# VH-VL binders against q9nrl2r1430to1533: the designs that were tried, part 6

Target 1, 104 residues: q9nrl2r1430to1533
Amino acid sequence: GGVHELSAFEQLVVELVRHDDSWPFLKLVSKIQVPDYYDIIKKPIALNIIREKVNKCEYKLASEFIDDIELMFSNCFEYNPRNTSEAKAGTRLQAFFHIQAQKL

## First folded at step 7 (VH-VL)

Design g60
Fold by ESMFold2, look of step 22:
Structure g60 (fold): chain C 104 residues (1-104), chain A 122 residues (1-122), chain B 107 residues (1-107)
Amino acid sequence: as target 1 above (104 residues)
Amino acid sequence: EVQLVQSGAEVKKPGESLKISCKGSGYTFTDYWIGWVRQMPGKGLEWMGIIYPGDSDTRYSPSFQGQVTISADKSISTAYLQWSSLKASDTAMYFCARQGYDLKGSYYFDYWGQGTLVTVSS
Amino acid sequence: EIVMTQSPATLSVSPGERATLSCRASQSVSSNLAWFQQKPGQAPRLLIYGASTRATGIPARFSGSGSGTEFTLTISSLQPEDFAVYYCQQYNNYPLTFGQGTKVDIK
């Protein structure tokens, strides 16, 4: 992408981070805090990593950026049962993301 | 370039309060853990705790839990270490440090502040 | 908590020679082990993380090895700027813990 896409990616990450339901996704899950996470999730990602990739211009296509965001939600739903606070937050933030992503 | 700049040396008396600071630049401050490490005169390094400024998630070493407060103000990219009542045994050099990460969820200190010397004497 | 024990406490080495520093953990820390260098009046500097990965900008003469409970930092050809105190640190469990340090002095 062009410079407009890079600004849009940055803006969308800011909007996701500011959303009240971002709390499960702000940082890469700590292995000390959640020891079994990396036995289950093999392609970890979080908003801090996505923001770094945006800052380094590592996304060539909007689809690559969207794929990382969707992977983030997919990991949440794979690790967390549907009734957990994490999965519920993921559902709400994903819905918000889908609305905002239409602007890309 | 990643930089952590700490507040200047302090000379205090027992019983006084103190808040020292660590300002991060050259990276997204809210996306990295910041830790505090004590080094008493002539001694080694002791981990005190860490904070994630993005959500204020804070973890303390049991040796320092209840003895200090770790906080951050993300609007000015600054982490803090605070005592409500200093003791002579708090005399030490205090470092802040940022944690990098790997994709296996492990976090390690990668960049350090220059240190703040705190001297507590009557 | 996991106790990190470094040996020797002091190592006297001539410039150009090899220095070998040991770090032992009281229980397995997998490969979640870092090495730091600290010169007088300075902050620690990251040398090695993940037991064996050199940090950015660290010269190839520094190498780390080991896993589990036994770790080694090797400086293959000691330079004058390498005389310092070296600390290992585990980051496998809270609390994060450092070894007591090995001082590398000129002989």
Scores: ipSAE 0.663, ipTM 0.906, lowest interface PAE 1.2, mean pLDDT 94
Fold by ESMFold2, fold request of step 15:
Parts: sequence; C-alpha cells; structure tokens
Structure g60 (fold): chain C 104 residues (1-104), chain A 122 residues (1-122), chain B 107 residues (1-107)
Amino acid sequence: as target 1 above (104 residues)
Amino acid sequence: EVQLVQSGAEVKKPGESLKISCKGSGYTFTDYWIGWVRQMPGKGLEWMGIIYPGDSDTRYSPSFQGQVTISADKSISTAYLQWSSLKASDTAMYFCARQGYDLKGSYYFDYWGQGTLVTVSS
Amino acid sequence: EIVMTQSPATLSVSPGERATLSCRASQSVSSNLAWFQQKPGQAPRLLIYGASTRATGIPARFSGSGSGTEFTLTISSLQPEDFAVYYCQQYNNYPLTFGQGTKVDIK
C-alpha cells in the first residue's frame, strides 16, 4: 500500500461511479425504502462508503479495497434474483471492474 | 470540518419566487443525503424533504410535495430550496442538514446549516 | 404519519440536578430516534442517535435510552449551558417527524 495505491483506488471509484450501471450501488440501501434488505444482507457496502474509506486511508492493501468492491457485487446477487435489472447491472459493472482492477 | 453554509436572509412579497442555497464542504457532497427543515416563528421543527446529490434521488414530506422544489448542483456542492410563488405563511427559518448513516441503512441528521430567515409580507 | 409527543413541555431544573426528558412515538420506531438541542437563535445540534449513541463531541452527561415507542434523554448533572429546547426525532418512517420540544429552564 501507500499513497500511490490510494490514488489508484480513488480513480477506480470515480470510474465505477460514472459507469451507466452504477445506479444500484451509489448509496447504502435505505432501510425505510427497502425494509427487508437488512434481514438478508449482513455486511452492507456501497460506493459512497467505499469512497469514504479511500478518503480516510482505511485501505492499506489493494486486496482490502478489492474485497469491499466484490462484497458489493456479492450482496447485489444475494438480494436480487438474477433476472432483475439490479442483478444485470451488477454483472456488467463487475465485468468492467475486473478490467479496471488489472491496473492495481 | 463538515460545514453547511446557507444563503442570507430574504424579505419578499407574496407571489414572488425564491431560491435559497446550502453549500456543503469538508466531505464528499455527492455521497450524503441533504435535507431541508422549516421552523415557523415560535414553533418546532418540520421536515420538508431530502435529496441525494449523487443521483438526484429526492423525497418530500407530503405537506410540502408540490409546494417547494428541492434540487442540487453537485458541481458547486450546493443544495437548493425554491418556491415558485411565496405566501405569507412561508415566513419561517429554513435549515439545511446533512444525513449521516449507520450500517443498517438508517439515516439521521448529523450536521446543520446556520439557517436562512425568509420573511414574506406585503 | 408517526406522531412524536414530548413531555414535559417545560422543565425547570436546578444546576447539578438530573433532568429526564420523555419522548413517545405513536407507533414503534425501533431504535431510529435522535435527540437535538436548539439554543435561541441557533441551529439544532445532534446529541444522540440510534436512541442511545452519543454523537461526537457531546458531553458524557447526556445519555439516551429506550426503544420502540418510549424514549428518554437524561442529563445527569445539569449545567447552565444546557438551557435550550430539546427535540426528539424519528427516522424510521417517512415522513420524518419531530416532537414538539421540551424547554429546559435553569434557575
């Protein structure tokens, strides 16, 4: 880790947020809006939380950053049936992420 | 470090339009809900609505739906509250506030702007 | 709409004494309850969230308790600077709603 890797994490988060399929992942799912979500998902994460962790230098290894991003996709596939718009967006964004992660 | 700075006091007449602002700094503006709260003279606090500047997701209290517009310009880290036609009953103090969150999906107001006094009278 | 009811409307407490403020919800709000302090001419300040979690920088004399429909804010040793109006606010359901406030007078 270090300052160079932290800049790469920040850049990757920006690229994920700008992707057309980021809409299910931009903010932590609201309990008011989706009451049963937290009965199913016990380790919630979203791009807003990941960006805050990057800004606070909470990732010391690239593997920690990658694990949070992969957890985000895993949560999407666990909560959403594969035929939903959310799951399809997750599949496409995850593919994009895997290409971009080669730069880490 | 988190700071919300609101636009200055306004004196208006009934029927005029108005747009007041709330500029956020010291945090990633697009990653936090920001809301508006009304306090009429001598009265308590009323939630008007919230917006997520990152995607413009906006929720209104039923009491204010169609009466005001909440918006944001993320390029300048600023949220807005606006009226197309003010009434004397809109005379109040208006606060903006940011929502923090917990990891169970609950959101709560953690930082507040200083307030904008709006006076509507002939 | 969940109605939040605070009691008493006004509380007169001597410095150094314990103050207890009550907040009741018309239906369960789980632990999604916040307490705010508002001094004259100022914005509200967050004291407690999650019913019992003290916000950063809030003195230890402030504590919150309760869940469901009944909540309390306790000030264990009231200081002169604690003169203010205190609001509870639920964030379990839309619309978000505040109680009408409890004014704490220090004599």
Scores: ipSAE 0.711, ipTM 0.917, lowest interface PAE 1.0, mean pLDDT 94
Fold by ESMFold2, look of step 9:
Structure g60 (fold): chain C 104 residues (1-104), chain A 122 residues (1-122), chain B 107 residues (1-107)
Amino acid sequence: as target 1 above (104 residues)
Amino acid sequence: EVQLVQSGAEVKKPGESLKISCKGSGYTFTDYWIGWVRQMPGKGLEWMGIIYPGDSDTRYSPSFQGQVTISADKSISTAYLQWSSLKASDTAMYFCARQGYDLKGSYYFDYWGQGTLVTVSS
Amino acid sequence: EIVMTQSPATLSVSPGERATLSCRASQSVSSNLAWFQQKPGQAPRLLIYGASTRATGIPARFSGSGSGTEFTLTISSLQPEDFAVYYCQQYNNYPLTFGQGTKVDIK
């Protein structure tokens, strides 16, 4: 994409960040706080990183942006059992994302 | 250009309150940890704590837990360090610093404010 | 708490010569080590992070090495502006801790 697609990516990230269920995804998981995370998750990503990539125009295709967002949810479900508050938040935010992505 | 601009020098008396500030610009303020570092006269650097302005997640060094308050106002891209009752031993230079990150979840200080000198004396 | 110990306390070196500064951690910090330069009256400046990666804008004469508990900062050809105090800092564990500093003086 062009300028309008990048603005749409920015707007979508803002909406995801504002959502009540964004709390597990706002920042890259800290290795100090969660020491084993990077033994399990090999392609880490979070909303702060995705926003930086949008700001630096690193997404050349909308599919690349969508792939990073879906990777973020996939990492959550891989690391966290389904009954955890993190996984439940991920399920709800992912559903919200799918609705918002239709507005691209 | 990433910049951290701190509030000016302070001369205070013991028992007074104080809130010093650190304004970030040139980056997305809510997406980076901001920390505070003390340097007492003629001494080295001491980590006081950090805050993530995006969600107010705050971590303190045990040496400073309960002694200061770290906060942020994301609407004006500003972090704060606050004392409710200053002591003479609080006389020091105070730096704010932003943390960059790597994709292995490590966070390191990459940009620093110019420092705020706080002098507490009668 | 991880104690960071720097040596020597003071290093006297002539301009154009090599300086080697050491930093030891009381337990492993992997490669989560940074080096900072601080000149009188100024804020610290990031030189090296990840033990060996130069920060943006840092001249190639600065290099870092090591992992685990032993780390080295090398300045291959000292310039007049390099006379300062140098601090190592681990960011592997809370609390984040700094070494006590190595002062690099002109000989």
Scores: ipSAE 0.692, ipTM 0.912, lowest interface PAE 1.1, mean pLDDT 94
Fold by ESMFold2, fold request of step 24:
Formats: structure tokens, C-alpha cells, sequence
Structure g60 (fold): chain C 104 residues (1-104), chain A 122 residues (1-122), chain B 107 residues (1-107)
């Protein structure tokens, strides 16, 4: 989108990264560290990738940006059982995101 | 425009401490792994370890775990390699390198610093 | 630990000729294999990643092939600036490991 939309996307990514529950989402999952991840997750995404896409102005619509963030959470819940620290962090960060996304 | 600039050459004696640096620019420093690679005189390349500056997640080669400390200060976009007590066998060229990634979760070294020569002699 | 073995240790080639460098892994590394060029007194430069993808700014005369345990770097027509040491490196498993290098010399 426009300059103000890209600034809003940038700020929202900063807020997500700053949140205490961002730790499962900061970087693209490493295949060395989690070998079976890519057998299960076919559309990987993480905050570092989303930030790069914002920096390159790759989002044309706010819905595209929101879709990538929601995909990030969906991947977390698909890969991680509900009782894991990762899934619990995802639930809390997603709730935070929904509040912040109202600003878009 | 990605650039890694390392601190200058060092001449040290055995038993001294040392901390060398690698400053990244032209990219989001906290979003990429940075690694350290040793090259002993006349020898090949050895991976020492990597750090993710965004969260300080650090992985060491077994050969170097406990021998060096890898750290980063994200406020000044700088990674460090540190020895508490140098040995003559630490004489080598030390490179920092950034890891790029693909969407299959693989990370590979794409940009390298110019190297820091460390000489440790009696 | 995955051992990376390069051959030959030294390759003597005339300018304009084709050079073929071999790299073998002690176990499968899939396509998670990179090639680096290093000239004396300089940092390594990424040539190829993913076994066959040229890095940004690398001339078309450099090509990589292979998967699993056997990999090849080909320089189709050697230029004067290509005389260097070449390293393969796997990034499929920790520890990350390099081959011992192949020195490409002027014949």
C-alpha cells in the first residue's frame, strides 16, 4: 500500500516483536533444529520474513499483511500441541495482535 | 549493500583475554544469524558457532564450546568473539559471516567480514 | 559430524578451459550444500547455495550440481580472476562443516 499503511505495518511488527510471547515467532524455524517442521508446515512464515516483506513494500493490501500474521499463528497451532509453551505463547500473542490490528 | 566490518588485527601473548567485533550494516541486524569461522595459517575453514542477535540464541561447534564466547549487542549492530585466555594455537584468521535463508528452513553463509588476524606468541 | 571431502586437492587448468571440482559428504546433506571461493588474503565469497543456485552477482560460468552425497562445481571457461581455493560446505546438520578445499592453479 501507501506510505502510511506501510508505516502502520512496520509499527505493528515492532509491537509484535517487542511482546514477551513473540519468542516462538522471531525467526524462520531452522530445519537443522526442528527437522520434521517442514514435513508438516507447507507455508512457513515468521516475524523476520514479515518484516523483510514490509521493508520491501511487498504488501499491497492490509488484508495481505494480516493474512501472513494469521498464517504465522495457524502454523504454530498446527505444529504444536495445545499444551505446549509455544501454543500458549501463540494464543496470547494472537490476542494481542487482534487488538492491535483494529488500528489498521 | 550488506556489509560486515571486523575489528583490526591483534598481537597478543598467551594467557591474555581478547574480544573481537563484527559490525553489520545494510540489513536488519537482529533478523539474521551471524557466525564465526576460524582459518588457521595455511589451513581451511572451521565453523565455530552462530548467534541470532534478535534473541541471543547461540549455537557452538562442539570443537569450540567452552573455548570461546559468542555474543552480540543489537543496540550497535555488533557481534563478538571472545577468549578468556588465549593460547598460541589460537593464532588464526577469524571471519564473521551472516546467514541468509530459504523457505525450506535452510540457512547458509551469504556475506562475510574481511577477517581479523589474531597472532598469539610468546 | 558430516565429513566433507574435496577432490582433487590441487587442479592445474589453463585459462579458458573447464574446471570440475568434486565434493563428497559422509552422509546425505540433501541439497544443503554451498560453494565458496577464497583468494589469498581475502574473505571467502559465496558462489553457489542449495547445491545449484548461483548467489547474487556470480557469473554464469560458475555452476553447481548434485544432491545427497556427491556434488560438483564447474567453471565452464576459467578466467584469470578464478585462480583461488574453493571450499564446499554443508548446512544440513550441526556442526556446519567445510571441505578441506581445492586449489585451482594456472597450468
Amino acid sequence: as target 1 above (104 residues)
Amino acid sequence: EVQLVQSGAEVKKPGESLKISCKGSGYTFTDYWIGWVRQMPGKGLEWMGIIYPGDSDTRYSPSFQGQVTISADKSISTAYLQWSSLKASDTAMYFCARQGYDLKGSYYFDYWGQGTLVTVSS
Amino acid sequence: EIVMTQSPATLSVSPGERATLSCRASQSVSSNLAWFQQKPGQAPRLLIYGASTRATGIPARFSGSGSGTEFTLTISSLQPEDFAVYYCQQYNNYPLTFGQGTKVDIK
Scores: ipSAE 0.703, ipTM 0.916, lowest interface PAE 1.0, mean pLDDT 94
Fold by OpenDDE, fold request of step 15:
Structure g60 (fold): chain C 104 residues (1-104), chain A 122 residues (1-122), chain B 107 residues (1-107)
Amino acid sequence: as target 1 above (104 residues)
Amino acid sequence: EVQLVQSGAEVKKPGESLKISCKGSGYTFTDYWIGWVRQMPGKGLEWMGIIYPGDSDTRYSPSFQGQVTISADKSISTAYLQWSSLKASDTAMYFCARQGYDLKGSYYFDYWGQGTLVTVSS
Amino acid sequence: EIVMTQSPATLSVSPGERATLSCRASQSVSSNLAWFQQKPGQAPRLLIYGASTRATGIPARFSGSGSGTEFTLTISSLQPEDFAVYYCQQYNNYPLTFGQGTKVDIK
């Protein structure tokens, strides 16, 4: 494949993935690993899924992209207590996202 | 198109080390689990383990834990399976395979490499 | 580990006939069951996932059914290219496990 310029959404996803606090969000939660996850979270999502949607041009509006990112964080805070490493990472990553999203 | 291309056949002796490879293309390599499956001559399929190249999260079958090492180099979209000391019993075909997923949190093998034949004999 | 048992070991059928393959799990795997086809000298190919969903590009003559511990792969009308070994595999629990396979050959 040839070199192409990343869209704003692609660039932001890359930045989120590369962030130190992205580890809870890199991949869809496995039901094998967390058996009760899907009893609680009804709209699962992760950065790999969001990237796929970006690549498939499924986001027509920035608000749709932002909504999915916020959903990802919302799921994290719904499932994980505030004092967990996951929730703390989510808090930091979300703050980073809010700053970067201003560039959209 | 999703493709997994594995390294060529290997002929080795007991005690030798070996590292075989599986290169993914046609998809974002870091965003899908990739696993290894052994098939001894004339036998069935055996799950060895999986790795998520995005964070190097690795899971092994108990039968292969400590017997092999699964790794990945995301910079070249390549997964690896390696032995420090081969045995004759390691003679087999080795497949790499990608895991797709559903939104119910399940992962299933959807694309496979062509296989790498490893022959270990004195 | 969850043991997957397939039957029969070998199934001889004539072209155009229905083939029915069985797969049993030692404990419930819900619907987290896949079927694969493997021809000599080739890699396995995904046929069915989620017990009953055909993978992309898989002909309609292939169908999967079942849940829990009993599963079935059906080939409604066997075609010449369908003679192969078929494996079931559960992905409900680690370690992931395959059945021992059913060989479908020509009668």
Scores: ipSAE 0.925, ipTM 0.958, lowest interface PAE 0.4, mean pLDDT 97

Design g61
Fold by OpenDDE, look of step 9:
Structure g61 (fold): chain C 104 residues (1-104), chain A 122 residues (1-122), chain B 107 residues (1-107)
Amino acid sequence: as target 1 above (104 residues)
Amino acid sequence: EVQLVQSGAEVKKPGESLKISCKGSGYDFTDYWIGWVRQMPGKGLEWMGIIYPGDSDTRYSPSFQGQVTISADKSISTAYLQWSSLKASDTAMYFCARQGYDLKGSYYFDYWGQGTLVTVSS
Amino acid sequence: EIVMTQSPATLSVSPGERATLSCRASQSVSSNLAWFQQKPGQAPRLLIYGASTRATGIPARFSGSGSGTEFTLTISSLQPEDFAVYYCQQYNNYPLTFGQGTKVDIK
């Protein structure tokens, strides 16, 4: 990686956050609101956490960044049934991500 | 370093409106909840509510619901607490505070502003 | 709401002595309990979160223990700068609630 890749990660995160279907992923799920979430999801992650990692230059490879984004979607589909708004949003956002990730 | 800087002390009369501010720096303002805590003179701390600047998700304490409005402008990394009509009983110190988080979905206040003193008297 | 009750209201301790502060929750808050220190004219400062984890920069003489409904903050050897008011706070349920505080003053 390098400065160029870091910038690419930053830009992609911005695009994901701005997407209409980003709302389930903007912030880490609150245990107060979803008490059983962390009994099911063992590797929680969200766009705010991913952005923090980008800002701290924790991603040395594009694959690491992609893995975290995919984990975020995986968690969504694991916890949320397919017919939920969250899962539907996740499906659309993931499709968008896959297109944008080709540029990395 | 993480810093929360609040607006200056306010002296107001009952019935007046007021909006105080809390500006965050040293971190990505959009990615952390920020809350308001009241401390009346010589008393303890009272949670008022929180807001997530990234999507303006806002939660109020039942005791403060409808009594104040919490908002944020992420473009300038600033959170607000406002009253439409102040009462003498609103006299207090008001703190803003950032909620840090663990990876278990728990959020705790880790950084605090210096406080804004609001005095409401006739 | 979950009511947090601290005891004692005031704790008088000599420098170098051990201070033990108690915090009780009206219902279980698991380990979602924080301790704050507040000095006159200052904002609260986070000491402990998760019931037992020291925040960054907090001296080792501060320790937290407990879970569920009973919690304790211990200052192993009180230093002059430790005289202050201490608050516990649960973040397990909305609304978030604080204890009424324990004032630690010099004997």
Scores: ipSAE 0.874, ipTM 0.943, lowest interface PAE 0.5, mean pLDDT 96

Design g65
Fold by OpenDDE, look of step 9:
Structure g65 (fold): chain C 104 residues (1-104), chain A 122 residues (1-122), chain B 107 residues (1-107)
Amino acid sequence: as target 1 above (104 residues)
Amino acid sequence: EVQLVQSGAEVKKPGESLKISCKGSGYSFTDYWIGWVRQMPGKGLEWMGIIYPGDSDTRYSPSFQGQVTISADKSISTAYLQWSSLKASDTAMYFCARQGYDLKGSYYFDYWGQGTLVTVSS
Amino acid sequence: EIVMTQSPATLSVSPGERATLSCRASQSVSSDLAWFQQKPGQAPRLLIYGASTRATGIPARFSGSGSGTEFTLTISSLQPEDFAVYYCQQYNNYPLTFGQGTKVDIK
């Protein structure tokens, strides 16, 4: 079960990264570019970090993996107003994720 | 283990073009910034720029903007530094380096290539 | 750009003695400061990041301190393999900048 789940996590991350709306989430936000980001977001995360955790087999349960993905979206919506490109991309990507996560 | 392996030494003439490479292994190449650092003979280290192979986001030092091109081919886990027209003053050792990160949005060079010596002389 | 200034330019120390290297930033870089060691013919090696955190595999005799504009790298008991050039580097703002280096040689 664990091996199959790990493979499923890897595949899902690949699909998320390849999605057109993944651009706000590909990498951890640089505080050089966004100086106030880490004053607001206390649990930063991005797809690169999630993939690293997958590769290191840090996720033992699907729920843990899902929680990190949801955290990633939550951070986006917390920092970015609804009318921003980032928030709009996040909304679409999250919808995609929810569909794909049903396969886990 | 994380490794950055750079292409071999280059001997060129002024006006010639050059593209040197840095191949990453032992980690997910697309998930880490990779940068270039110049070290002229007997001198210190100079940051040139960085690229994120996952989306080709590229940042240059003002001193090197327009002077070089940084690129990456993620399909072969390789970053590049290139000149369209070399100058004698480009003679230096060039290092590639990976930027690790903390969870506070800070990035620091944690692994380095062995360096590529570029000699430009007429 | 943020200018990083290291002192002294050269530090002569006997094996077993304490070495203290200084790095000053022209403006605050918070704790976004790294120290590198470079030996002749080799690439730089990361020693310290975040001003005070030792990188993986770095001996305990290396320690970093400071914040804002003043930073220090300390080698508590210099070993033969520690004779090298040391660079500080800020990664708080673009462009990233290095100090000019401190050469630690044998007294």
Scores: ipSAE 0.871, ipTM 0.943, lowest interface PAE 0.5, mean pLDDT 96

Design j108
Fold by OpenDDE, second read of step 8:
Structure j108 (fold): chain C 104 residues (1-104), chain A 122 residues (1-122), chain B 107 residues (1-107)
Amino acid sequence: as target 1 above (104 residues)
Amino acid sequence: QVQLQESGPGLVKPSQTLSLTCTVSGGSIDSGYSWHWIRQHPGKGLEWIGSIYHSGRTDYNPSLKSLVTISADTSKNQFSLKLSSVTAADTAVYYCARGPYRSDWHYYMDVWGQGTTVTVSS
Amino acid sequence: DIQMTQSPSSVSASVGDRVTITCKASQSISSWVAWYQQKPGKAPEPLIYAASSLQSGVPSRFSGSGSGTDFTLTISSLQPEDFATYYCQQANSFPLTFGQGTKLEIK
């Protein structure tokens, strides 16, 4: 079992997860805690799911990876008003992502 | 990388409906982006027509709202513009573009199609 | 609607010159301004967003500044490929609106 270097996608997911503003995005929203979430959000996604997809090599193009990340943010912005902690965190994390994604 | 391409008739008669399609490649319109139509009359500046978002929601320029319909077809990875009752004033280069989807709703266009010329003439 | 007024409408300059283009909003729009470059027969290309943030791949000779109602695009040392028309756009509120453009020509 040798040590493998992380791919660009893997590295970026790690950086996103470690970011202080990742807390709204780490896992799927609980239907129990937010009963109406899945009535509004039709394509739920989270960093743990994206990480799994990366690990399974499901992304053939960087654009596919970026699309899922942007979907994650857009879901947050669609459900949460601008003044919420979730939306604010998402705004900051998205800005971070946009900078990092330029390297892909 | 994502690319956008406008298509549709380059000539439309007055009072008819202008119909254009933007085909997106290298990315999905079903992801978290904003998608825009902008036009430029000959020798003039840029005019925002309207936008459609990943949710299917739309925003329109109030000056054109009653005449404009923007829709999306995820199966074809396309979004379209329909402008009814056109006049010579609608002669322009029409651009489709993509922008980010942000919580602050401050949209700009980061990727543009090459544009397609539409002439309204009898 | 928010009006965006650019000045000058046209400017002649030489390679190496410092060029400044101004955009004035009819009301405060915080920092929500984008700048585009358009060459003849081509689509606009983004230069700057949020008044001062450079888009990926844009040369560092381009810079943006301003807040409230007054915004500036600066090219520190004009290059041959920079001769084009430039547009500002407000992203503060709908409808999205553009400046009338500034044509930068060779002197």
Scores: ipSAE 0.767, ipTM 0.923, lowest interface PAE 0.6, mean pLDDT 95

Design j112
Fold by OpenDDE, look of step 9:
Structure j112 (fold): chain C 104 residues (1-104), chain A 122 residues (1-122), chain B 107 residues (1-107)
Amino acid sequence: as target 1 above (104 residues)
Amino acid sequence: QVQLQESGPGLVKPSQTLSLTCTVSGGSIDSGYSWHWIRQHPGKGLEWIGSIYYSGRTDYNPSLKSLVTISADTSKNQFSLKLSSVTAADTAVYYCARGPYRSDWHYYMDVWGQGTTVTVSS
Amino acid sequence: DIQMTQSPSSVSASVGDRVTITCKASQSISSWVAWYQQKPGKAPEPLIYAASYLQSGVPSRFSGSGSGTDFTLTISSLQPEDFATYYCQQANSFPLTFGQGTKLEIK
């Protein structure tokens, strides 16, 4: 066994997770903590899920990977008002993602 | 890669309803993003008509709001524009476009259809 | 509504020239400006978003700058394929609005 170089998808997920504004996106929203979340958001997703899909090589195209990331941000902006910390964090993280995604 | 294609009648009579459809391929309208209608009168600039989001919510240009309806059909991966009571002023090239979903109206269009010409004439 | 005023309305230039197009917003819009390029008979294509970030695939000779009310699109060394009409768009608030366009013509 040797050290494997991360794929572009893996590397980008790592960078997203390490970003200061990743905290709203690390894992799925708790239904207990946010009881109405899943009444509003019908396709929940988070970075840990996306990371797992990357690890399982479920993304055949960069567009599929990007779509899931965009869904993640869309969910955040759909549920959270624009003045919330979550939405603000999402805005910054999405901007970061859009820059990094140019490498894909 | 995602592609957008406008379709619908190229000729509409005054007072009738203009109906256009944007067919999306290479991606799902139900996977996030924002979806927009923009038009361009002959020799003129660009005018935003309205937007629909993956959740089904819509935003419209106030100048057209009372006359515009944008809807989506996820089963067909399409979203549509209806503009009622058209006049000659509604003659234009109509574009559908995609953009990222944003939290504070910060929308821009990163993928455009080729546009379809609609002429309003009796 | 926020008005976006571009200048000049048209400009003639030669290949290799440095070209600057300006867009002025009627009120402060932070950095929420996008730029598009449109060639005759074609749909607009995105160039810049958030005032200064290049869209994927856009040549590095294109650049955007500005904040508040004054924004600039610059082509450092004009290429033959750059002759087109350019539009700015504000993304600060609804309704989304575009500049009137700047037609860049060959001298």
Scores: ipSAE 0.646, ipTM 0.901, lowest interface PAE 0.8, mean pLDDT 94

Design j122
Fold by OpenDDE, look of step 9:
Structure j122 (fold): chain C 104 residues (1-104), chain A 122 residues (1-122), chain B 107 residues (1-107)
Amino acid sequence: as target 1 above (104 residues)
Amino acid sequence: QVQLQESGPGLVKPSQTLSLTCTVSGGSIDSGYSWHWIRQHPGKGLEWIGSIYYSGRTDYNPSLKSLVTISADTSKNQFSLKLSSVTAADTAVYYCARGPYRSDWHYYMDVWGQGTTVTVSS
Amino acid sequence: DIQMTQSPSSVSASVGDRVTITCKASQSISSWVAWYQQKPGKAPEPLIYSASYLYSGVPSRFSGSGSGTDFTLTISSLQPEDFATYYCQQANSFPLTFGQGTKLEIK
């Protein structure tokens, strides 16, 4: 493991994680804390999982990477009402992502 | 890259049900996003018909709600439009489209099908 | 419903011209406006979202501005491939609605 230049995917994930509105997305929702979450959300995903996939070079196309990010936001908006802090954070983070994704 | 393609009968008789299908390739309708039907009457502008989301929820244009049903078949990676009791006013090019999933009403269409012409005529 | 009124309905211009299309909303819609380009016999293609952000691949000669009720699409220097019909769309509330379109024709 030497120092290497981050790929575009890696860099974008880093930027998403560092964003102030990333807190709902950093890791999978706890079933203990939110018992009904996985009854509603059938394809859970989070930034830590996406980061791992990037690190393992599992994304062959930018569209695949973008799809996972969009799934992450979709899950948030599906489960959380519009007026929740999670949904509001998601809205802002998604807007940020859409701007950054133009570089991919 | 994701691609959308409309299909269905190009001719429908008045009072019958218009049925169209949008086939999605290069991406899954079950992996996020919002999916939309839009139509364009000859020489006219664009009219939003309704939307279905990856969860299966739907939203419809109130002007058409009582006549419209949008559904999805994840096994075929398709979503469909049914418009009942059609009239000449329903003659149009029908487009399916994709957009990002949003927390509110803020939907844009970033990928469109090529459209399919449906004529309502006896 | 929110009405989107575009002006002009049609405009003739020459290559190299600066062209501005306006869209007025019947009520405030913040910055929830998209712009589309449609060529004859083709599906609409997205240009701008959230009033001012260009989709990837859209030439920089395109720009969008505005907030509230008044929005503009500007082409700084018209190119031959830009002759088409343009539509604005509001995404502030359901039902989603479009402007009636502006046909940009060659002079």
Scores: ipSAE 0.630, ipTM 0.900, lowest interface PAE 0.8, mean pLDDT 94

